# VH-VL binders against Rho GTPase-activating protein 19 (ARHGAP19): the designs that were tried, part 11

Target 1, 207 residues: Rho GTPase-activating protein 19 (ARHGAP19), of Gallus gallus (Chicken) (q5f3g0r98to304)
Amino acid sequence: MSLKRKEKGVVFGSPLTEEGIAQVSQLIEYLHKNLRAEGLFRVPGNSIRQQILKDALNSGTDIDLDSGEFHSNDVATLLKMFLGELPEPLLTHKHFHAHLKIADLTLFDEKGNKTSTPDKERQIEALQLLFLILPAPNRSLLKLLLDLLYQTAKKQDKNKMSAHNLALMFAPHILWPRNVTANDLQENITKLNNGVTFMIKHSQKLF
Short names: E, the ipSAE of ESMFold2; O, the ipSAE of OpenDDE; V2, 0.75 times the mean of E and O plus 0.25 times the DockQ between their complexes.

## First folded at step 4 (VH-VL)

Design z1 (from za3 with light chain S33E N35D G55D G97D S99Y; framework fv_zagotenemab; at its last look DockQ between E and O 0.43; V2 from the best seeds 0.00; counts 0 for: pae O 2.1 > 2)
Fold by ESMFold2, look of step 5:
Structure z1 (fold): chain C 207 residues (1-207), chain A 118 residues (1-118), chain B 112 residues (1-112)
Amino acid sequence: as target 1 above (207 residues)
Amino acid sequence: EVQLVQSGAEVKKPGESLKISCKGSGYSFTSYWIEWVRQMPGKGLEWMGEIYPGDSDTKYEKNFKGQVTISADKSISTAYLQWSSLKASDTAMYYCARQEWDYYFDYWGQGTLVTVSS
Amino acid sequence: EIVLTQSPGTLSLSPGERATLSCRSSQSLVYSEGDTYLHWYQQKPGQAPRLLIYDASSRATGIPDRFSGSGSGTDFTLTISRLEPEDFAVYYCQQYDSYPLTFGGGTKVEIK
């Protein structure tokens, strides 16, 4: 007896690998074909259907997402679940504070006061560099994810999901600290959401 | 650099057809909405409609729906505005523009003057 | 359909003066979850419009800091703190809260 069979068939909750990306890419590909669903990524899917999908992905079982058995909300919720269940966030713990600092790069007004308007040039440059430092599988999945969210936001007239709304839904699933306090969380969550909003809006220039 | 280049000025008679073009370059053409805006002589700006070239999704302002056709050919990064039968009242400057975010138009074509007269 | 009423229709001023342009919406401009999509464009004679201000108060890339936008709900203002010769043009506000997208009638800023 060995541990070989117990190691195989677990994609969720495991460190991100190229194999995990391949499995999750099925979800992302399906969602690209379903961008018009109202409330996509905000409205939860059915927990039973989600578990069926999760079990199939963990076992490597072939799934026909176009069969009509599953709703786009099932797949969207499962994508968020996969990202949030990673042992380390997609954007990594190491860079948590870097993301806060980047989000704080804003323009100054005529009187020299700091505004809430992002300094686009500086934030793009900083994010490009930070993404180059990511582990290769993280960078690959991040590109697929941000492309999906970009296209979702471009259809906001149908799905009602702006780039900001998508950032609210995804930020806690892709970037979290090892430890935070409640007060620190409230201050940081605004910066994190603004940072992810920026990543979605400018994803075409970040890779 | 992002650029929208429109086809040249047109002089037409009532009843003729016309298709004018807007070619995008310097960006991912399929990932931005393209807007069409009319400006009648001496008048303000009127939104006509838009297209997402990635999937040809279109929207029309109600008074232009059925009066013009908005289309795109993503293989050559070009959007089109087309009339099957021009009227003298179609005499105007026509602009294409790119929607960046929040429904604002960050880059504009130079305009195509369409003159319809007998 | 949302009607944007710009005032004044014409603003006659000299270089160096402050210009204040008004745009009033027939409905409060609050898109889903509180976003405000009110934008300002400049159109110089014989040229295409160019974006000045988006989301009521955010300055577009390359726009001088003498241009500022403010307002919320139904009442919006474009301010040019000190007019330069190149600022004499027509200014349009534009909104999106729902389709269709609409423009205001314009305010012409002309040299006195």
Scores: ipSAE 0.682, ipTM 0.857, lowest interface PAE 1.6, mean pLDDT 89
Fold by ESMFold2-Fast, scan of step 5:
Structure z1 (fold): chain C 207 residues (1-207), chain A 118 residues (1-118), chain B 112 residues (1-112)
Amino acid sequence: as target 1 above (207 residues)
Amino acid sequence: EVQLVQSGAEVKKPGESLKISCKGSGYSFTSYWIEWVRQMPGKGLEWMGEIYPGDSDTKYEKNFKGQVTISADKSISTAYLQWSSLKASDTAMYYCARQEWDYYFDYWGQGTLVTVSS
Amino acid sequence: EIVLTQSPGTLSLSPGERATLSCRSSQSLVYSEGDTYLHWYQQKPGQAPRLLIYDASSRATGIPDRFSGSGSGTDFTLTISRLEPEDFAVYYCQQYDSYPLTFGGGTKVEIK
């Protein structure tokens, strides 16, 4: 019987697997060699070249990204597309509200009153614990992704992409709730962007 | 534990060359800018320039460009500050520091005292 | 270049007293993202500087809560609510609104 036969080589739109991570890691490795590209992750690539690359990754084909056939914008867009097409966000649905609460952690003043100043030490500690709870594939890919974004932001004088700019591009592709209205999402978008900015900036401390 | 360890004190004559070092440990050396700061005897802090060890990209304060060379060897996690020809006015304490996000310096080396006299 | 002016040049105080240190910028230090890149360092005689406050008001890891920073735009303040013996040092402010990075001239807090 063929009832148990599974489609092989499908990467995009499928649940996260070690095989899928290996394919996508090729894109991340390429991007580390192209960190100075202006508007990296903001400027769209060529849709035809992106589709060719997507098809090759889905087939498990090794690709020479250094051949000159692809531009950094093609690869960057495809990485975002991969993350956004996951059935469950990289950071998971169940942790959505935890990330919002972490973004709200603030210091207390001399009189014991809550301030508006972020408590960065508690935010780092909370994220470290939250990431330890992630499924191993999610944690592995998140570490690779945050390191890439950290390195990209360190070259912002060349590429014009700050950690905050990168968070604007990536937050909606790695963290979204399962059961939320459009109004709830809009009210929380600033917190999500700030949270992802914090993760990018402190990525060296979170794993 | 993050540490920046600098080379020892130097006593030199005008016209001599010098290369001092700053070795990072306990973190990803290639992921942070390394800053060089001068403090002349009894004076305040002066930013000289910086280097990103991952690709050796540099920035200099205009008055130090052409007077010193900043370099790094990522294989041994070490940044360098070099003079081709020292002047008596180069007598100062030289600090290296690690730059964190928002351009603040979270860890500093202990300093290298450079004395230039005839 | 942006010039940071610190005042007073010297504060003579006793342990237990409050210290208030000023740093004035020649230009507003508002980054396009809303952050204010003004940082404070402490330097004791014979030692390297130590980070105290970053982004005008955020206390660095390990820094006691008696240290606080405030201000926006061009006028910034470092406050030490109750001086301890180890707090007698020189304090520097530093900016990044633009390159080059610049430091203030320093304020020396000394025992009366």
Scores: ipSAE 0.175, ipTM 0.693, lowest interface PAE 3.8, mean pLDDT 87
Fold by OpenDDE, look of step 5:
Structure z1 (fold): chain C 207 residues (1-207), chain A 118 residues (1-118), chain B 112 residues (1-112)
Amino acid sequence: as target 1 above (207 residues)
Amino acid sequence: EVQLVQSGAEVKKPGESLKISCKGSGYSFTSYWIEWVRQMPGKGLEWMGEIYPGDSDTKYEKNFKGQVTISADKSISTAYLQWSSLKASDTAMYYCARQEWDYYFDYWGQGTLVTVSS
Amino acid sequence: EIVLTQSPGTLSLSPGERATLSCRSSQSLVYSEGDTYLHWYQQKPGQAPRLLIYDASSRATGIPDRFSGSGSGTDFTLTISRLEPEDFAVYYCQQYDSYPLTFGGGTKVEIK
């Protein structure tokens, strides 16, 4: 799914729109072609180049990401930045608590008995339902993002970025409430990261 | 529905070249590793190698490296296994399979029987 | 490489009996993320392998309840609680915690 709308407008820091997604999709498409960079999404890019890209996206200016001017780390960092600057996380504030409960709930069988391991199928089903009730733009971007992260993780032998590592990088942006500190979420950080890890691993089944 | 469909049985002579195919459908072909597995007559399963169709990254088991070539054409969702020069010892069933996240093969092709005889 | 040893090589049983198949790994199958990538496949004569159990204990879609997987570390077990006629086949364990991917030698479950 490639959204290549060239509508001009502020993209960063604004509510998520289809136009915004179209702009960001360029970054995602570029990254799909450049997944081998070591530490992708972990290693910061060049701040000046990032700003150039950011300005271009905000203004709707055409960008040639294949010109050689930009590095994968620039684009990757900018994508993270975009997600971080959304007014709310990609999964929204509304369903935050639901996501917190998924892991716990999947430790119970159909009879309500506690199991030793989470039921992955049930967890997938739960996430599928939650994703269905996301705003359409959020769901669309989430699908694109998780697919990208899935493919990135599948190349971890080269880029050294496991699903877990990627989850650590993205969970604060796509799942954490905006007005909370890490300290406030300390007890749930592991659960949240594991949740995002799971989303990445099973992304191809969630939509 | 996810499916892997392999090309038909092959009867070849030693020294001939061969390319067999595995076509995926019902899923994002570029998002999953495709695995090739050999099974000699009456024997167990042997992992040969894999390819990521998204960027054609390829890995081989050491005994198959240089002996076969794994490739893919993502435009038609097809993976390939090929020999430049077949040997009698290449007689086997060859399976392609899709690798899921946890490195299990959840979908398999029906197999391609390759018979190499003089 | 990680060597998977399956035992017994052949298991002769009658329908209705319990089958217990073992797969032993030369190394602990613990991935960096804590997952266990030990899987079981069934192969019937003339057919492609079929996924039975993944992640040591999770049943694949469509697999009957009589199939179960257990184990951790280096010792894994596939159990068929009550053999059905269609269960007589060869069973393989497989791992991919490290390159290369490896299969066990297989256990043939045959009719006594």
Scores: ipSAE 0.265, ipTM 0.751, lowest interface PAE 2.1, mean pLDDT 91
ESMFold2, look of step 4: ipSAE 0.571; ipTM 0.825
ESMFold2 (binder alone), look of step 4: mean pLDDT 91; pTM 0.931
OpenDDE, look of step 4: ipSAE 0.204; ipTM 0.732
ESMFold2 (binder alone), look of step 5: mean pLDDT 91; pTM 0.933

Design z2 (from za3 with light chain Y31H S33Y G55Y G97T S99Y; framework fv_zagotenemab; at its last look DockQ between E and O 0.07; V2 from the best seeds 0.00; counts 0 for: pae O 8.6 > 2, placed apart)
Fold by OpenDDE, look of step 4:
Structure z2 (fold): chain C 207 residues (1-207), chain A 118 residues (1-118), chain B 112 residues (1-112)
Amino acid sequence: as target 1 above (207 residues)
Amino acid sequence: EVQLVQSGAEVKKPGESLKISCKGSGYSFTSYWIEWVRQMPGKGLEWMGEIYPGDSDTKYEKNFKGQVTISADKSISTAYLQWSSLKASDTAMYYCARQEWDYYFDYWGQGTLVTVSS
Amino acid sequence: EIVLTQSPGTLSLSPGERATLSCRSSQSLVHSYGNTYLHWYQQKPGQAPRLLIYYASSRATGIPDRFSGSGSGTDFTLTISRLEPEDFAVYYCQQYTSYPLTFGGGTKVEIK
């Protein structure tokens, strides 16, 4: 299969660029082939190996992820790190409140009555619209990430990572505003996690 | 809107050189592989090779390796297919296509007809 | 290389009829993370190919419901439940599970 190759000039902590997406794509492709590790994205990798990878990515050095030198947990943790170090979450600060509202709005039926069962179709539609107005790089990376997380969840019998579990791992990085604490978001944490869970489960319909 | 626009039809003689182009727009050009596909008159689709414009990584099908050169200029979001010396047997329609991350070709150029005759 | 064999070479049918196209692979097209990398393309006369079905059974954007893909492992089928005049074209299956990428020989659906 054709593998995505890295581009030069990627730096952790910098704004998302095409080069950044290319680098992340490399990691994502590797992970797609290595989804069986128990606790993937939850169990931290080796910090030294992660640093080696990070340095290589930052410097544009060629990386052979298939050499056996790195474990899937290293790559997975590095991916989370990359996302977490972005100046803005993938869903951006701009649309944060919109995502909060989606959770509330989907609790109403077609007649406008409050229901305990969320309207999945409406939620999908709302997310589709929000994703359309995301910056192109953000949308592109989000698609790749959600696809990966979807596939990871599909193998939860092996890796023990459900969509919900994955959402807990990634929501702080891809959806939470920067410079806020969990305490600051306490009332919304459940909504946010559920929202990301939904995105993972329905990722194949969102783009 | 994602688009691939290819250069116009070419009429050449054997021995002449040729370079045709495929320009991408509406997406991050450097983030997707560009595929080249040959279709001889009345025949099926043949994969020739691919290029990743971000770093110009290039792969060829074995029968096309050394026969053509695939390149890209990311500054203008354009991929190229070129021959140093055309043969009559190179007469065909040539398509470029974008390979989606999931390894299918979701967008195609309109094709470039290359006719090589004495 | 993976060889894709399509059958029949030509299928002559009338509008309204059901079309069944076969694509057989020389080896399994299931990837390690579960996706089946068999795709279908439609090429209408005088036009470029367009994506029809991806992952064996997923319809591409804008593709009508009358098109469906099925199959697993090495045997795949494209079905057109009720042929429309615009469906008369050549259909190709494609794989990229391993290098090199390969196409089937194509099936021409022509009007009877």
Scores: ipSAE 0.014, ipTM 0.522, lowest interface PAE 8.6, mean pLDDT 89
Fold by ESMFold2, look of step 4:
Structure z2 (fold): chain C 207 residues (1-207), chain A 118 residues (1-118), chain B 112 residues (1-112)
Amino acid sequence: as target 1 above (207 residues)
Amino acid sequence: EVQLVQSGAEVKKPGESLKISCKGSGYSFTSYWIEWVRQMPGKGLEWMGEIYPGDSDTKYEKNFKGQVTISADKSISTAYLQWSSLKASDTAMYYCARQEWDYYFDYWGQGTLVTVSS
Amino acid sequence: EIVLTQSPGTLSLSPGERATLSCRSSQSLVHSYGNTYLHWYQQKPGQAPRLLIYYASSRATGIPDRFSGSGSGTDFTLTISRLEPEDFAVYYCQQYTSYPLTFGGGTKVEIK
């Protein structure tokens, strides 16, 4: 049987577009209604149901996520997968080292020694500027994502997911270097996680 | 500039109802927990409870549950503390405060003095 | 419920002196990733509380460096290295490691 491929749009693995954001927004809207799920974004979903959702998003099909067919973990895993499969990270290759430098803006102690405590005012200012120069689709999706993660972390008493836990789950899916080396990964993983933690905790001030 | 502005002082008799307010401005009101703190005359600070205005999720300290109602109207960025029937023992200063993260309160309202006497 | 015990109840000192305020917790206050959920507030007469120190040792924005916090686990200290006239107030510690949130009873720093 000859099957003609029905083209509407390809969302996963392609450059981010406004249509792609609209499709992925269905996942984000569902997750806002399910913030009390324990281990949200950490506990894996079912791979078969995830593939069903992925296929529906790629075809542009409206999805009834409230039908009871899908679990919140299926949707959460698919959101991470979408971000990680972008041709370029959401935060872009161009700004990878800028994010490392921003994460390194920390306070000094009584003796003038550098600490691990973020310089909150300077990091907010730097991130505001950096987010303004993102491509418009990237900035739009980043705003939706960080608001979702912020709201998830505000409910951590129920879902057991701190801002730090969420950063561990999301940082590798939104920020990676163009030409990664073992030295870059090992040296910078803590800074990247701390940087994304900061973005989540202060997202209300970044846009 | 972040501000929490509370309603003015109240003088009431036992048995009367009361609703005091806390209006937040200069930030996203629906995205921060609002805390209520009582300070009885000459005493320390007592946490009463909190509300997340985005979805009206509330939590009460055990001794205040059923004694007061915490609510919010997100359309006017205002949280409320209310009594259906005041007692003389409700005489106190009442503060609202914003939780930044991990239960530290970075902005406080000026306080509302409630005096309940015959 | 975690009980915070502050001592002394009252500390009578003169301007220029060093103040040392203690807060002891009935349980450890260390949480995930080593953060300590112990915070300090100042309340001047007739005013609302003001955040001084968060996470045991981090000064809030605009707080002079004469204020410092230290300690971990169950035993915490607020130090005012050189008292200024505006520092005569009541100081509260506050915690959250588990529900409910609690305050210490306060330490009044008053002029001798």
Scores: ipSAE 0.471, ipTM 0.791, lowest interface PAE 2.6, mean pLDDT 88
ESMFold2 (binder alone), look of step 4: mean pLDDT 92; pTM 0.938

Design z3 (from za3 with heavy chain Q99R, light chain S33E S99Y; framework fv_zagotenemab; at its last look DockQ between E and O 0.20; V2 from the best seeds 0.00; counts 0 for: pae E 5.9 > 2, placed apart)
Fold by ESMFold2-Fast, scan of step 5:
Structure z3 (fold): chain C 207 residues (1-207), chain A 118 residues (1-118), chain B 112 residues (1-112)
Amino acid sequence: as target 1 above (207 residues)
Amino acid sequence: EVQLVQSGAEVKKPGESLKISCKGSGYSFTSYWIEWVRQMPGKGLEWMGEIYPGDSDTKYEKNFKGQVTISADKSISTAYLQWSSLKASDTAMYYCARREWDYYFDYWGQGTLVTVSS
Amino acid sequence: EIVLTQSPGTLSLSPGERATLSCRSSQSLVYSEGNTYLHWYQQKPGQAPRLLIYGASSRATGIPDRFSGSGSGTDFTLTISRLEPEDFAVYYCQQYGSYPLTFGGGTKVEIK
């Protein structure tokens, strides 16, 4: 039993590990086959089926996601749940303010005055550097996640999920500060959603 | 550097088959839609259809559906436009282009001139 | 299908002059997160088209600041503030408010 516990581990609610990423990657692989599902990541799944999948992943039990017993909404909700239950957010709590700063990067005019126009090249460069200093497990899973969300948004005409819609669903589950006040959340919600939207849209350039 | 390179000019007779290519490089080919645009001699641009190379999902403009086949081989980062039986009215410059967010075409191939005459 | 009407068909101007090109949509284009699905392309003689402006007003990478786009809903304008010799070209607008993707008929900017 202890040997089985050591081999399989607990996936949900535990610190991110290579084993946990391997288990969650099965959900991501399944979702890549279901990108056309309308409302993917927005429409909730069935809580009982989600719990069955969660228990299977936690125990390392093989489950055939292609069996027809599970809806894509079940798998999508479980992926969000996994990310939100991490003890530290995927993007790390310490980088919260860096992400807010990056979202606020704008162009300067010929006189050297700050404009309201986003500086997309500087935002990309800053995110590339920030992602390089992430722990290796976090960086690996983030790359898989952003690619999935990018591919989902590219199928927007079929699934009705824009990069912004996906950012609204995922931002609270991948980035939060260690010390949260109501003012921090209220002020920064729009910036976080815009930042995650940018990450999704430009994911192919960030790694 | 992002680049789309198309196959060379073709001269064909009516009824012949043809397959032209568009090879992408410098980016993740499977992560962008590839668009096909026709320009008849002296005329404007006409959208023909598109393909997502990652899963070979296609969309056609109604007048081109059944007239051409769009396909892709992701192992060699190449998209294709194919006719089973060419008509003189298929004489045109054919462009491939990469589609970015909000459905604009940020990079274009140099074009393939197809001439169909008897 | 959304039809884009460009006017004038031909615009004859001298270098240094301001060019104003119109594109009108048969339907209001969809707004998504503040963006409009209308784009502008430049095609020089013997060359492939080149992206100029996307989302009605955003300049593409490498495009000089003399090019600007404006408009919303159904009426859109491409402006070239000071024509250079290399700006002799045909300009096309393109929409994605719905499938199929469509282009305007083009406006040819030629030297007077």
Scores: ipSAE 0.404, ipTM 0.779, lowest interface PAE 3.0, mean pLDDT 88
Fold by ESMFold2, look of step 4:
Structure z3 (fold): chain C 207 residues (1-207), chain A 118 residues (1-118), chain B 112 residues (1-112)
Amino acid sequence: as target 1 above (207 residues)
Amino acid sequence: EVQLVQSGAEVKKPGESLKISCKGSGYSFTSYWIEWVRQMPGKGLEWMGEIYPGDSDTKYEKNFKGQVTISADKSISTAYLQWSSLKASDTAMYYCARREWDYYFDYWGQGTLVTVSS
Amino acid sequence: EIVLTQSPGTLSLSPGERATLSCRSSQSLVYSEGNTYLHWYQQKPGQAPRLLIYGASSRATGIPDRFSGSGSGTDFTLTISRLEPEDFAVYYCQQYGSYPLTFGGGTKVEIK
């Protein structure tokens, strides 16, 4: 009856470090090879397999995601959990209202009425500036994440996940206010989702 | 003003190569797909394939895959449709069109007439 | 592959008459986010196609309100409430929801 001790620290729920990014990168690399799964990031995985995988990441144990033991939905759910369990959102509390303002930069029609169509030049310029002032670990992981979501959206014909659908799934895991209630988040959810949709669609221009 | 300007009409013989162009202006060329559409004489519209110039990702309709090459040069905001060996059955009007993500074809080129005869 | 069947092949009508064009899809074009990936284009002789209606029912910018689209699922209709001389053209439906992208065979609206 042997006792095995945990050799390494916790990855989930801890501030973002290079080691944490390295561990999560395994998940991202696996997902790049599995973009054709229908409902990827929307369909939940198995909770028992997810916990096994989470424990392995936290202990620093090597994970063979190609073993067939895990489903792509297990890995996708775990990526969302990692992001949502960060002590501060990936996009940071400080920039929450900036993201709302950026998402509201939309075009006007021939009658002078504001539309829902993004002003692409202005939004790209503003996001480029915000991303440059993110902490370095946040910017690095954000680039990996947005590239993954960009590639997922481009395979929408196979996986049925549009950029908008992906934004619905990811926005609450990467951007939330420090001191505002869930009702305040609901008031702004459309702008947040539109902003993340824009980030996914234009990610190749933001870094 | 958004414009797609295609190269001029071509008269070719079977077996010759051809590369026709579609130059986009008035918008961010790398942010929109370019679609290629064939219209044979007196016939309807046929989707041939597409490219996203931002990352050069391409998709082809299965009967055109391997028959044509779709490419882009983002430095000059130009997409291309290319044949290595033309057939008489390639005689048609060829259109390029711009597409945003999952939305409609909002701007079309004027068309390039390709005539292939002996 | 999704087949779009347009009917009739030709409509012979006079200016001022109502035109009704049909497009039938071999499978549903309503997708998970609620979008309908069916569009209508107009092609005048010697010209490139022009977008009229997107998402089955939304008019493109600058399209007169005499053009309307309706339908969902597999059956779609383009209506021109009062034909004007410039409306005599060929009309195509097109789907984007599944590769390969496909067009209907077209409906020619011509002067009687």
Scores: ipSAE 0.038, ipTM 0.581, lowest interface PAE 5.9, mean pLDDT 86
Fold by OpenDDE, look of step 4:
Structure z3 (fold): chain C 207 residues (1-207), chain A 118 residues (1-118), chain B 112 residues (1-112)
Amino acid sequence: as target 1 above (207 residues)
Amino acid sequence: EVQLVQSGAEVKKPGESLKISCKGSGYSFTSYWIEWVRQMPGKGLEWMGEIYPGDSDTKYEKNFKGQVTISADKSISTAYLQWSSLKASDTAMYYCARREWDYYFDYWGQGTLVTVSS
Amino acid sequence: EIVLTQSPGTLSLSPGERATLSCRSSQSLVYSEGNTYLHWYQQKPGQAPRLLIYGASSRATGIPDRFSGSGSGTDFTLTISRLEPEDFAVYYCQQYGSYPLTFGGGTKVEIK
């Protein structure tokens, strides 16, 4: 049941609210039906159409995404934009370092020895716990988003968007701190991208 | 413990229909792919197709498309492989397997032997 | 489709010897992500296949360390450092570079 709560306008750039999630959910729902486009989330949409959608969302105006006026790339790009304009990443600044450590934890066995094969189950458990302490709106949107990305990656044979490719597109918006220097980030980029890739691949087990 | 249990051996005649099953347990059935693999007597492994039980997305190898139907009932964690009309050439061992995201098959059923003879 | 060619077709060895099995792909199996989608299976007579190696070089759970996988691009190798009696079986490589998923023709490791 699409909680179409007509409550007035999600404002891009504002803190995440339940109302905001409701508005963004319609974009996610639309995308779930339109995952076949090559380069989805990579290929930019039309800037004019995106602005129309953004204005409608901000004003709380009803949007008919099925009218044919909009392309999946418009909606996909807008969703990324929304996430990127949040005051903090979806996974929050608070938990950034925790995410950096999760990958390291999986490289050790129960006895504390380094293993060649990461413990996926341990990583899943760590993420599950971390997600439980997210703000409720963040957790809700994260679940929706990761499910969407999972479904998108499942169709990588068609849309050419692997879990890793999607992680590259979304990690800057959902995990990277907003006020980090390029140099500081560079040291952790691979780990962060791999982390998001893992989240996408195992999203169905994380909530 | 993750397990895939397949239905028992089948002896059929040409032209008969058949549906064999693969039941998964010990994991989230809707979160992994089920693969079907054919092995003719004394021959190698042949990928037939797959299904994602979560949404029933199904893919076939081109030679098996239209020849068999892959389906799943997520309510009972069971995948199916079925023929509408068997041929003698369908005589083989059929395996189901669980596929991980990275496209390896980490758990296998014990196999179902299908014998089609006049 | 991607064709996997395994060689040799049959390998006759004695217990304690080293076995080297080859799998060649018609195209590269390395994705931009750095993952290699080449896997190895063991099948003993009358049994279902068992996963040995995934991602070209990672041992599956419960697989002895005498089994190792190596290779990149189009050339892959499964090595059994010291053959045990239970290792005499057929070995298959399998790929996902693209659909359809495909198996190699197999290498039979038999006792000399």
Scores: ipSAE 0.832, ipTM 0.910, lowest interface PAE 0.6, mean pLDDT 93
ESMFold2 (binder alone), look of step 4: mean pLDDT 92; pTM 0.935

